# Designs tried in a protein design chat: VH-VL binders against Ubiquinone biosynthesis protein COQ4 homolog, mitochondrial (COQ4). Part 43

Target 1, 235 residues: Ubiquinone biosynthesis protein COQ4 homolog, mitochondrial (COQ4), of Homo sapiens (Human) (q9y3a0)
Amino acid sequence: SDGAGPLYSHHLPTSPLQKGLLAAGSAAMALYNPYRHDMVAVLGETTGHRTLKVLRDQMRRDPEGAQILQERPRISTSTLDLGKLQSLPEGSLGREYLRFLDVNRVSPDTRAPTRFVDDEELAYVIQRYREVHDMLHTLLGMPTNILGEIVVKWFEAVQTGLPMCILGAFFGPIRLGAQSLQVLVSELIPWAVQNGRRAPCVLNLYYERRWEQSLRALREELGITAPPMHVQGLA
Short names: E, the ipSAE of ESMFold2; O, the ipSAE of OpenDDE; V2, 0.75 times the mean of E and O plus 0.25 times the DockQ between their complexes.

## First folded at step 22 (VH-VL; framework fv_recaticimab)

Design d1 (from j6 with heavy chain G107A; at its last look DockQ between E and O 0.63; V2 from the best seeds 0.00; counts 0 for: pae E 2.3 > 2)
Fold by ESMFold2, look of step 22:
Structure d1 (fold): chain C 235 residues (1-235), chain A 122 residues (1-122), chain B 112 residues (1-112)
Amino acid sequence: as target 1 above (235 residues)
Amino acid sequence: QVQLVQSGAEVKKPGASVKVSCKASGYTFTDYYMHWVRQAPGQGLEWMGYINPNTGGTKYAQNFQDRVTMTRDTSISTAYMELSRLRSDDTAVYYCAREGKTNYYWAYFDYWGQGTTVTVSS
Amino acid sequence: DIVMSQSPSSLSASVGDRVTITCKSSQSVLYSRNNKNYLAWYQQKPGKSPKLLIYWASTRESGVPDRFSGSGSGTDFTLTISSLQPEDFATYYCQQYYSWYTFGQGTKLEIK
């Protein structure tokens, strides 16, 4: 299944058996220690192959998605003009994205490169998904606390079908307190699922062309409604 | 104000390569995609591909994929198209064309260079 | 992949005539996300580079006279010149930019 050289930077070619072992081991490690974000990344890379093919094919059929696949834009510290983003009006996508990064103390950079996807194009798709994830927090108005992350995972699960998103959406609530769980089940999951079904595939949006776009206007364009409540103080 | 000025006519032999330049002025070069279009004598327009001058990213039409290279030099606001392994049927006028700016989407070609005649003859 | 077909391939007309040129795409060029038809029309005179006339199917470029108009949606598009002037004798191309870029074969408008 593998024995050829790397297909992209950091690629580690693996056989189907090796992928199965990595998937099982990373799942076990992520369940045991949820702070092993490297194991979550391994799980996503080793279990998503068929779904990544579906996502890639869907991107190819959308004209904007096809341009993204062709040009391979990146959202990282080395590719973003953070000074330009800071100069944008309040309420613009770029300015609100910067605010999200600052408030939640996160970076656009990925900590670990994509390693275990044995197709260069599919490796880009999962890389793009990871880089766009924080954009989804901005778009949905969700913080990076546990509750906000679970809500984003429900949206992503509906949109992408990625196994790691489905598992995070389904099993993430185990860590929530009763108040947060009640709000999640009664209000936030229905909202996230409804918006995930209604909105176009978010991987087909060329966010780098849209920094100047009003976040409110973008939400209206995508059919994304305001969240039913502010989740920052709940979990 | 916007101007696209291309390099002069070229005569080449089959098997050679040609590199056509397109110097942009009157606008911010890196903000607009640059396309290349050719027109054989008496024929219609044929899209060859584009370059994003900000990133260097390219897309080539299938029938040119293995023979064309598009590059740019942002310091002199110049795009380049190189076509290799020339044949007599590559005799044509080669145009650069700027993709217009829209709010958040790709667009049509709003300005064209004057064209560069490339003649391939033995 | 999108093939653009123009009709007619050539046309003879007199100054003052009303002329219509049609362009048909093999698939829709209407993008549902912004509701725009990704179709443009260009004019090319002999020995000159093409010049943009119409974009988004019906929007005139700056400096293009009112006698030029575009219409249509989806797969069927028309360029109309309401009263020909001597400077309008040229070849006209439609172009889709919905999915990559494809030109029609051109319509040569000649003086009768």
Scores: ipSAE 0.597, ipTM 0.836, lowest interface PAE 2.3, mean pLDDT 87
Fold by OpenDDE, look of step 22:
Structure d1 (fold): chain C 235 residues (1-235), chain A 122 residues (1-122), chain B 112 residues (1-112)
Amino acid sequence: as target 1 above (235 residues)
Amino acid sequence: QVQLVQSGAEVKKPGASVKVSCKASGYTFTDYYMHWVRQAPGQGLEWMGYINPNTGGTKYAQNFQDRVTMTRDTSISTAYMELSRLRSDDTAVYYCAREGKTNYYWAYFDYWGQGTTVTVSS
Amino acid sequence: DIVMSQSPSSLSASVGDRVTITCKSSQSVLYSRNNKNYLAWYQQKPGKSPKLLIYWASTRESGVPDRFSGSGSGTDFTLTISSLQPEDFATYYCQQYYSWYTFGQGTKLEIK
């Protein structure tokens, strides 16, 4: 078996059995500790192959998505002009994203590199998904607490159909208190689902070309409504 | 005023390379994609590819993918198109064109260079 | 690749005439996200660079006379010159920019 070298940076070739074991292990760990983003990432990579193909194909058919697939833009500290973002007007996508990063103490570099996807283009798609995640927090106005994460995950599940998103969306609430669970089920999940269905595929947005755009205008363009008041109070 | 000024006419032999420049002014060079389009004598317009001046990302048309290289120098707001292994059928006017935008949708070519005539003759 | 088919390849007309040029795309260039047709029209005079006339199928570029209009949606598009002026004799090209970039073969408008 001519050991096919890595297809991309950080690619770890794995057998189907290995992938299965990784999927099972990562799922168990993610359920045990939902803050294990690395395990969620592994789960996504090992279970998402078919869904990633669908997403890729969808992107190819979209004018902007096709450009994204071609140019392979990355969202990282090395690629972002933080000075530029800081100079942008308040309320702009770029400024609000920067604010999000600062307030939540999140770095774009905290996203795990793709390792277990055996297709270079699909590997990029899932990488793009990961890197856009924080942008979705910004776009949806969701904090990075457990409730906010679950809401974003529901949105992502509807948007992408990725198994890890679906699983995260369903199992995320297991540790929530009764009050939070009630709000989640009664208001936040319906909101996330509705917006997820209404909005175009958010992976087809070239965010790097929209830093100057008003976040409000972008939300309006995408048909994204303001989050319920209960979440705004938690942010 | 937006202006795209291209380099002068070139005469090349078959097998040689040509590099055409396009200097942009009147706007932020890195904010707009730069395209290259050629037109053979008496023929229509043929898209060759584009460069994102901000990232250096490129897309080439299939017919040119193995022979064309698009680059930029942001310090002087200049885009370059290099075509290698020239053939007689590469004789054409080469244009740089800026991709315009409307409400953050990128689309049409709103400004064009004056064109650069490249003649390939033995 | 989206193929653009332009017709006619050439036509002769007189000053004051109404002129219509058609362009057909091999697939729809209507984008569902913004409900815009990714189609442009260009004018090119001999020895000059192409000039943008119409974009998004029906929007006139700044400075373009009102006698120029674009219409159509999906796969069928039309450029109309309501009353031909002497300066309008040129070659016209349609372009799609939905999936990369392709041009029609052009329509040469000559004086009768």
Scores: ipSAE 0.665, ipTM 0.864, lowest interface PAE 1.0, mean pLDDT 93
ESMFold2 (binder alone), look of step 22: mean pLDDT 93; pTM 0.944

Design d2 (from j6 with heavy chain G107N; at its last look DockQ between E and O 0.78; V2 from the best seeds 0.00; counts 0 for: pae O 2.5 > 2)
Fold by ESMFold2, look of step 22:
Structure d2 (fold): chain C 235 residues (1-235), chain A 122 residues (1-122), chain B 112 residues (1-112)
Amino acid sequence: as target 1 above (235 residues)
Amino acid sequence: QVQLVQSGAEVKKPGASVKVSCKASGYTFTDYYMHWVRQAPGQGLEWMGYINPNTGGTKYAQNFQDRVTMTRDTSISTAYMELSRLRSDDTAVYYCAREGKTNYYWNYFDYWGQGTTVTVSS
Amino acid sequence: DIVMSQSPSSLSASVGDRVTITCKSSQSVLYSRNNKNYLAWYQQKPGKSPKLLIYWASTRESGVPDRFSGSGSGTDFTLTISSLQPEDFATYYCQQYYSWYTFGQGTKLEIK
């Protein structure tokens, strides 16, 4: 291990024992405080290795996915032309993405960099997943409130199989009131699961080519149906 | 009117390098991928690779991976292809070709440069 | 890598003839997500650059005469010229752009 350098920017090489300790610690911290998004990220990086390999392999077999793996596009303030996106027509992917960022008061730069994945290509895959998460909120028409996040996690769990998505889908509802829980179980979970099974893997979409595309047309292309009801925070 | 104008013919010795330019006009240079394709005398077309002029990202065909470099200068709307360690079988016409943009996917080649003849002789 | 095979390698025909050129890929070039065949046809006259004729297997590029048509799906494709004109004597190439980029070896169409 002497003289091994970082495999990519921000990489922290760790032993299998260190990864086990990070996985256990981050799981405990995320259970204790679900708002520790840094701990959720550590959990995903230390526990998802086999699933990330499966996702990477399917991206390689998809011609658009292969181009994404080759070119390594990023969604960040340094790569986005926010002025151009603001000038796009209402209803375009880019314009609706900006609306999502604005109304939910988030930035593409709020995600922690990938640190603990010991394969450069797999590190890119989990990084891309984190960046695509906001696209999923836009595609599914889901806000960042608790109910919206749980619905997105169900979709992501079906699509990716990532342990962190599965855990979020099953344990997220603990924080819901009775009305939201009833709606979630009876309407939103069936919808999310159905659409997650029907839609192609959303990691195989090169969103950076599509900012001008109508969101309605993109949903139709992917087989994503309208949610059965409006969820609070869509504005 | 889309136009791709390439640099003039070149004669090189084995072991040298050649850098071919392709100046684009009539469209937004950074919005369209640029490809390079060569054609040896009496032979068919051979894809060499592409560059995304917006990011500088590239993909090279396996046969050229260790010898080709594709770059661009966005300020003058010009793409470049450099082929090093030339051999006599690198004698060919080298074309730049623009990738079309008719949907939100990758595309075929809609416009081609006039070609640059590179002759590698001892 | 997807290998493209054209046949015939050469053919002779007269003005007014109907000709067909075939192109076969080693793997399907039909992308299920958009239901498109990633197959193009190019025409190249001696001393000139290639020119796009057909894309998505069957869509004519603007300005290409109606006598050119493309058909096929998956792995088997044809280019048909319904009534040859003097300007149609050239070499024709198919190209897949489904997974990276590969050309067929070309079909030279000569005057009889």
Scores: ipSAE 0.767, ipTM 0.905, lowest interface PAE 1.1, mean pLDDT 87
Fold by OpenDDE, look of step 22:
Structure d2 (fold): chain C 235 residues (1-235), chain A 122 residues (1-122), chain B 112 residues (1-112)
Amino acid sequence: as target 1 above (235 residues)
Amino acid sequence: QVQLVQSGAEVKKPGASVKVSCKASGYTFTDYYMHWVRQAPGQGLEWMGYINPNTGGTKYAQNFQDRVTMTRDTSISTAYMELSRLRSDDTAVYYCAREGKTNYYWNYFDYWGQGTTVTVSS
Amino acid sequence: DIVMSQSPSSLSASVGDRVTITCKSSQSVLYSRNNKNYLAWYQQKPGKSPKLLIYWASTRESGVPDRFSGSGSGTDFTLTISSLQPEDFATYYCQQYYSWYTFGQGTKLEIK
């Protein structure tokens, strides 16, 4: 590193060799324990540079995506008005997202900060990807169990082309039982792929401006179909 | 009823700064983007930029990037536009305008302030 | 930046006339995701603020008389006043909000 200071908050300048080592190590760890979100994050950051450029460029060509890139909205407990979300009607994006967080006991703050991307704008793109992940669970109606996570990863892989998503999608099923694997391959993966291909880039949605929107209406807008019913029973 | 009430007319010298206010009422201030548009005498409308009152995020037109600052005070539902290093060609009526929402889409301007005349003269 | 070009820059008409104003964008303002044209029309009377007339190219704002209509798609748009009323003499502006915000130069509608 040419002694340049950090490009953004939490930025850790790394050499290509260091990035390579991080990528290898994080990949191994992520395969060993898929619940190591921190390792998945490292893998994404160290392998996703080219893909992130493509995503960024795609966002720039979209009017809503361009606004997102300009304003850099964040999804965290500090930025969310939870009281507002709670006051929204049932079936709204905001209310359903809040419900998702509560039911699955997840917090927006659990997302790891970006550290190993050597471009400030690309760092934001991957951060945005991370922060909208739970929104995608909400949008797709997928739980946070292993099966649900795999389905979301397939969707994300199709949408973003990020190496970490592709790897997660392919290797995630390794620990699944035969029945779960069968349902995954026969129903859920095809569904995720089809919806991922049909839907516009989900990073180009300004979710923070859509809290009042009916989740149903949003799904319709994006061409997302209802998930197969078997997802809740196999977890 | 939605209302945008702007501050009064300003007379400034070249090189000075002007700060125009826009007080919003009749709606939730933080739920709508606020834009600024100016109009020189006998000329058309020129977009200057916008602010997200909720986050404070801003976007400025290229022609104003280095001279304009948009801010807000959410406690009083007021947006501010400050233009620095004033020139004679900055003489114009300045408008605040709310970005509307329809079917969960936005982007057009549904309500406008009454305008603030800023005159820059030696 | 998307450039908006209006035609004509000015026109004279009489009460009861049908009036047509055109607006062309340098690029398409049709968004493929929602199949909407990001185009609005505004009316401005002397000494007054602009007033929204039409958005999404063809949707009338609440309270706007039925004699006002918007049409077009992609790069070519038209505002039509079916029967001109005395209160309609004003300057009209088209606006794109597809890629940031730009206005046409305006069309001044004067009484003949």
Scores: ipSAE 0.189, ipTM 0.728, lowest interface PAE 2.5, mean pLDDT 91
ESMFold2 (binder alone), look of step 22: mean pLDDT 93; pTM 0.946

Design d3 (from j6 with light chain Y97H; at its last read DockQ between E and O 0.91; V2 from the best seeds 0.89)
Fold by OpenDDE, fold request of step 23:
Structure d3 (fold): chain C 235 residues (1-235), chain A 122 residues (1-122), chain B 112 residues (1-112)
Amino acid sequence: as target 1 above (235 residues)
Amino acid sequence: QVQLVQSGAEVKKPGASVKVSCKASGYTFTDYYMHWVRQAPGQGLEWMGYINPNTGGTKYAQNFQDRVTMTRDTSISTAYMELSRLRSDDTAVYYCAREGKTNYYWGYFDYWGQGTTVTVSS
Amino acid sequence: DIVMSQSPSSLSASVGDRVTITCKSSQSVLYSRNNKNYLAWYQQKPGKSPKLLIYWASTRESGVPDRFSGSGSGTDFTLTISSLQPEDFATYYCQQHYSWYTFGQGTKLEIK
């Protein structure tokens, strides 16, 4: 870094060498322990620069994507009106998202802040990607078990092309049992890939303006089909 | 019924600022973007920008980026547009307009305020 | 920025006439995700606020007479008044909302 100050909150300026070391270290750690979500985040930030530019440019060309980039909506406990979401009809995106968070004991605030992206707008793009992750679980009907996470990663990999998603998608299955692996390869991965290719870029959805929308209707709109089997209870 | 009621006519000197208000009623104010559009005498419509009343997020047209400020007071369902460093060519009727939606897609302006005449003269 | 170009800038017509106004966008305003054209038409009478006539290029706003119709896709759009009525003499604007918001320069429809 040329001694420039932070470009955004939590930004840590790093040299190319430092980024390289962080990328290598985080990759090794993520492979060693895939539950190190912090390392996956570091890997994503340090390797995703080119891909993030492509994603950003795609968002700029999309009517909703451009608005998202302009307004920078955040998905956190501080930004969500949980009372409103709780009051929404069953089957709505907002209600189903809350159900997902509750059932899986996940908080929107568990997402790591962006640190190692040397562009403020790209930093937001990757932050948005992280915050939309749980929305994708909701949208795809995927649990947060190993299989569910892998399926979402495959979907994300196809959607975004982010190196860390690709890495996660390919290496995620390494620790699966034979039965789970068979189901993953024969049914779940093909489903994820197909839906990932069919669906428009999910980063271009202004989810915060769609809380009332039926999840079913949204899936239909995006061309997302039902999972080939129940993923809950597997792996 | 949806209604947008704007503040009254303004007369300003060059270099001054003007703040126009737009009070919304008949719908949930925070659910719809509020846009501002102006029209100089005998001229066409010019989009100035919008505000997301829910978040306060704004987008300004390039021509106004450094001079316009859009705000809202959700407690009284009112949007504000302030234009600073006024010039004679800022003389126009200023409109607030609600952005409409169809199946969660947005963009057209379905309701308009009555307009506010701003005159900038020495 | 998407530039909207209307034609003609002005026209004179008589009651009962069929009137056609065209609008061209510098870029396509067809959104692939919903297959809708992000194009609207407005009517403005002297001293009055604009009124929405057509949205999504061809959908008539509630309360708008059937004689008004919108057509077109991509970059070329048309507003048609099948039989001009006395109350239809006004200025008409097209507007795109695909990439932010821009208006055509307007078409003034006058009595012949």
Scores: ipSAE 0.922, ipTM 0.965, lowest interface PAE 0.5, mean pLDDT 94
Fold by ESMFold2, last read:
Structure d3 (fold): chain C 235 residues (1-235), chain A 122 residues (1-122), chain B 112 residues (1-112)
Amino acid sequence: as target 1 above (235 residues)
Amino acid sequence: QVQLVQSGAEVKKPGASVKVSCKASGYTFTDYYMHWVRQAPGQGLEWMGYINPNTGGTKYAQNFQDRVTMTRDTSISTAYMELSRLRSDDTAVYYCAREGKTNYYWGYFDYWGQGTTVTVSS
Amino acid sequence: DIVMSQSPSSLSASVGDRVTITCKSSQSVLYSRNNKNYLAWYQQKPGKSPKLLIYWASTRESGVPDRFSGSGSGTDFTLTISSLQPEDFATYYCQQHYSWYTFGQGTKLEIK
């Protein structure tokens, strides 16, 4: 934006041509190296505008989604009470989320800030989506290895329709061996798609108000079934 | 025993501000949203807004958006509602109400304060 | 914004009568995730705070007498008092919480 300050913290205004170049470059780089999560983020921010509008509009119509958009909760080390989460019963959402972070050696703070979305509310929506991504690993019982990430991307593609999720779901498998690819196609994709269609929009869950909820009870409520196999042991 | 105790009656002149307190007891204050609802003489209930006492996040009804401020002090389990630029039609009883929850769903008001009468007269 | 309309605005009845109060929302308050209607009923006596009677359209709050029942789904809801008692003369409000929070205008129940 000429002579205007940022629309939100970290905002980098870009022209339509710049967005096109960023989208093409980030797509190519993410296909070359799927672990370039920064390139996946750039792709989502530069290609998702219409889909983000659809997601935001449906969140506004949902009782919990509307509260999330209003209150703008964040999932980060500065907002999480780790002591409280550690004190929760085994099998609670919060306790299992901490276990996921510990076992996979990840942090909620490893995600890049949103930069290329030229609408403050839509920038929050994609930021919330990225923060919820680790929650989806916990809900689905998927590890952070490449096979687990592809399975989550299939779920996310069905749930969100984001171009980056669709591209990741279809092109992520190019680096898989024959065994992993066969299992993915015959078992894991059907499971992820079925759960993605059955579950309500997972962006409409106010996770910060339900840390104490049993993960089993939450999965039953959402219609999320157990994975057909243990993905960590396969890959 | 859940109890919400509000501050006493107020008489104000037009243009002034009023701040009503609501002290909660008998439950964990930060676990339940606090709402404010007013009732003008002979009229029905009018929702004013809420505060998330854990984060301080708020939502105000459109009619009050530019004049109301809701805050809380978690150290004394107390919520506050301040209404500025008072008019005679702000004369009402102001209630705090706790948002109940069942199985991680919420939205109904299970406990109410005794009400605070605010009279705005010239 | 969901508008809540109650009928009748006032009602006269005798002790022992069966009373029905209607509440209509301008759009559905049924939440598909939990299959609950996000509608509550409150009783308010003169000079006193409202008291929760029913939530989720039909679930009676603890301590509320069995003579109070709620029914309906989607946009049309009723509160029924099966055998009116002297302490039931009050004003009754419905409230939705599907899209923020809105009260009906109230139904005043008076002794005949």
Scores: ipSAE 0.837, ipTM 0.937, lowest interface PAE 0.7, mean pLDDT 90
ESMFold2, look of step 22: ipSAE 0.806; ipTM 0.926
ESMFold2 (binder alone), look of step 22: mean pLDDT 92; pTM 0.936
OpenDDE, look of step 22: ipSAE 0.765; ipTM 0.891
ESMFold2, fold request of step 23: ipSAE 0.820, 0.830, 0.828; ipTM 0.934, 0.939, 0.937
ESMFold2 (binder alone), fold request of step 23: mean pLDDT 92, 92, 92; pTM 0.931, 0.932, 0.931
OpenDDE, fold request of step 23: ipSAE 0.921, 0.921; ipTM 0.965, 0.965
ESMFold2, last read: ipSAE 0.833, 0.834; ipTM 0.938, 0.940
ESMFold2 (binder alone), last read: mean pLDDT 91, 92, 83; pTM 0.928, 0.934, 0.536
OpenDDE, last read: ipSAE 0.922, 0.921, 0.922; ipTM 0.965, 0.965, 0.965

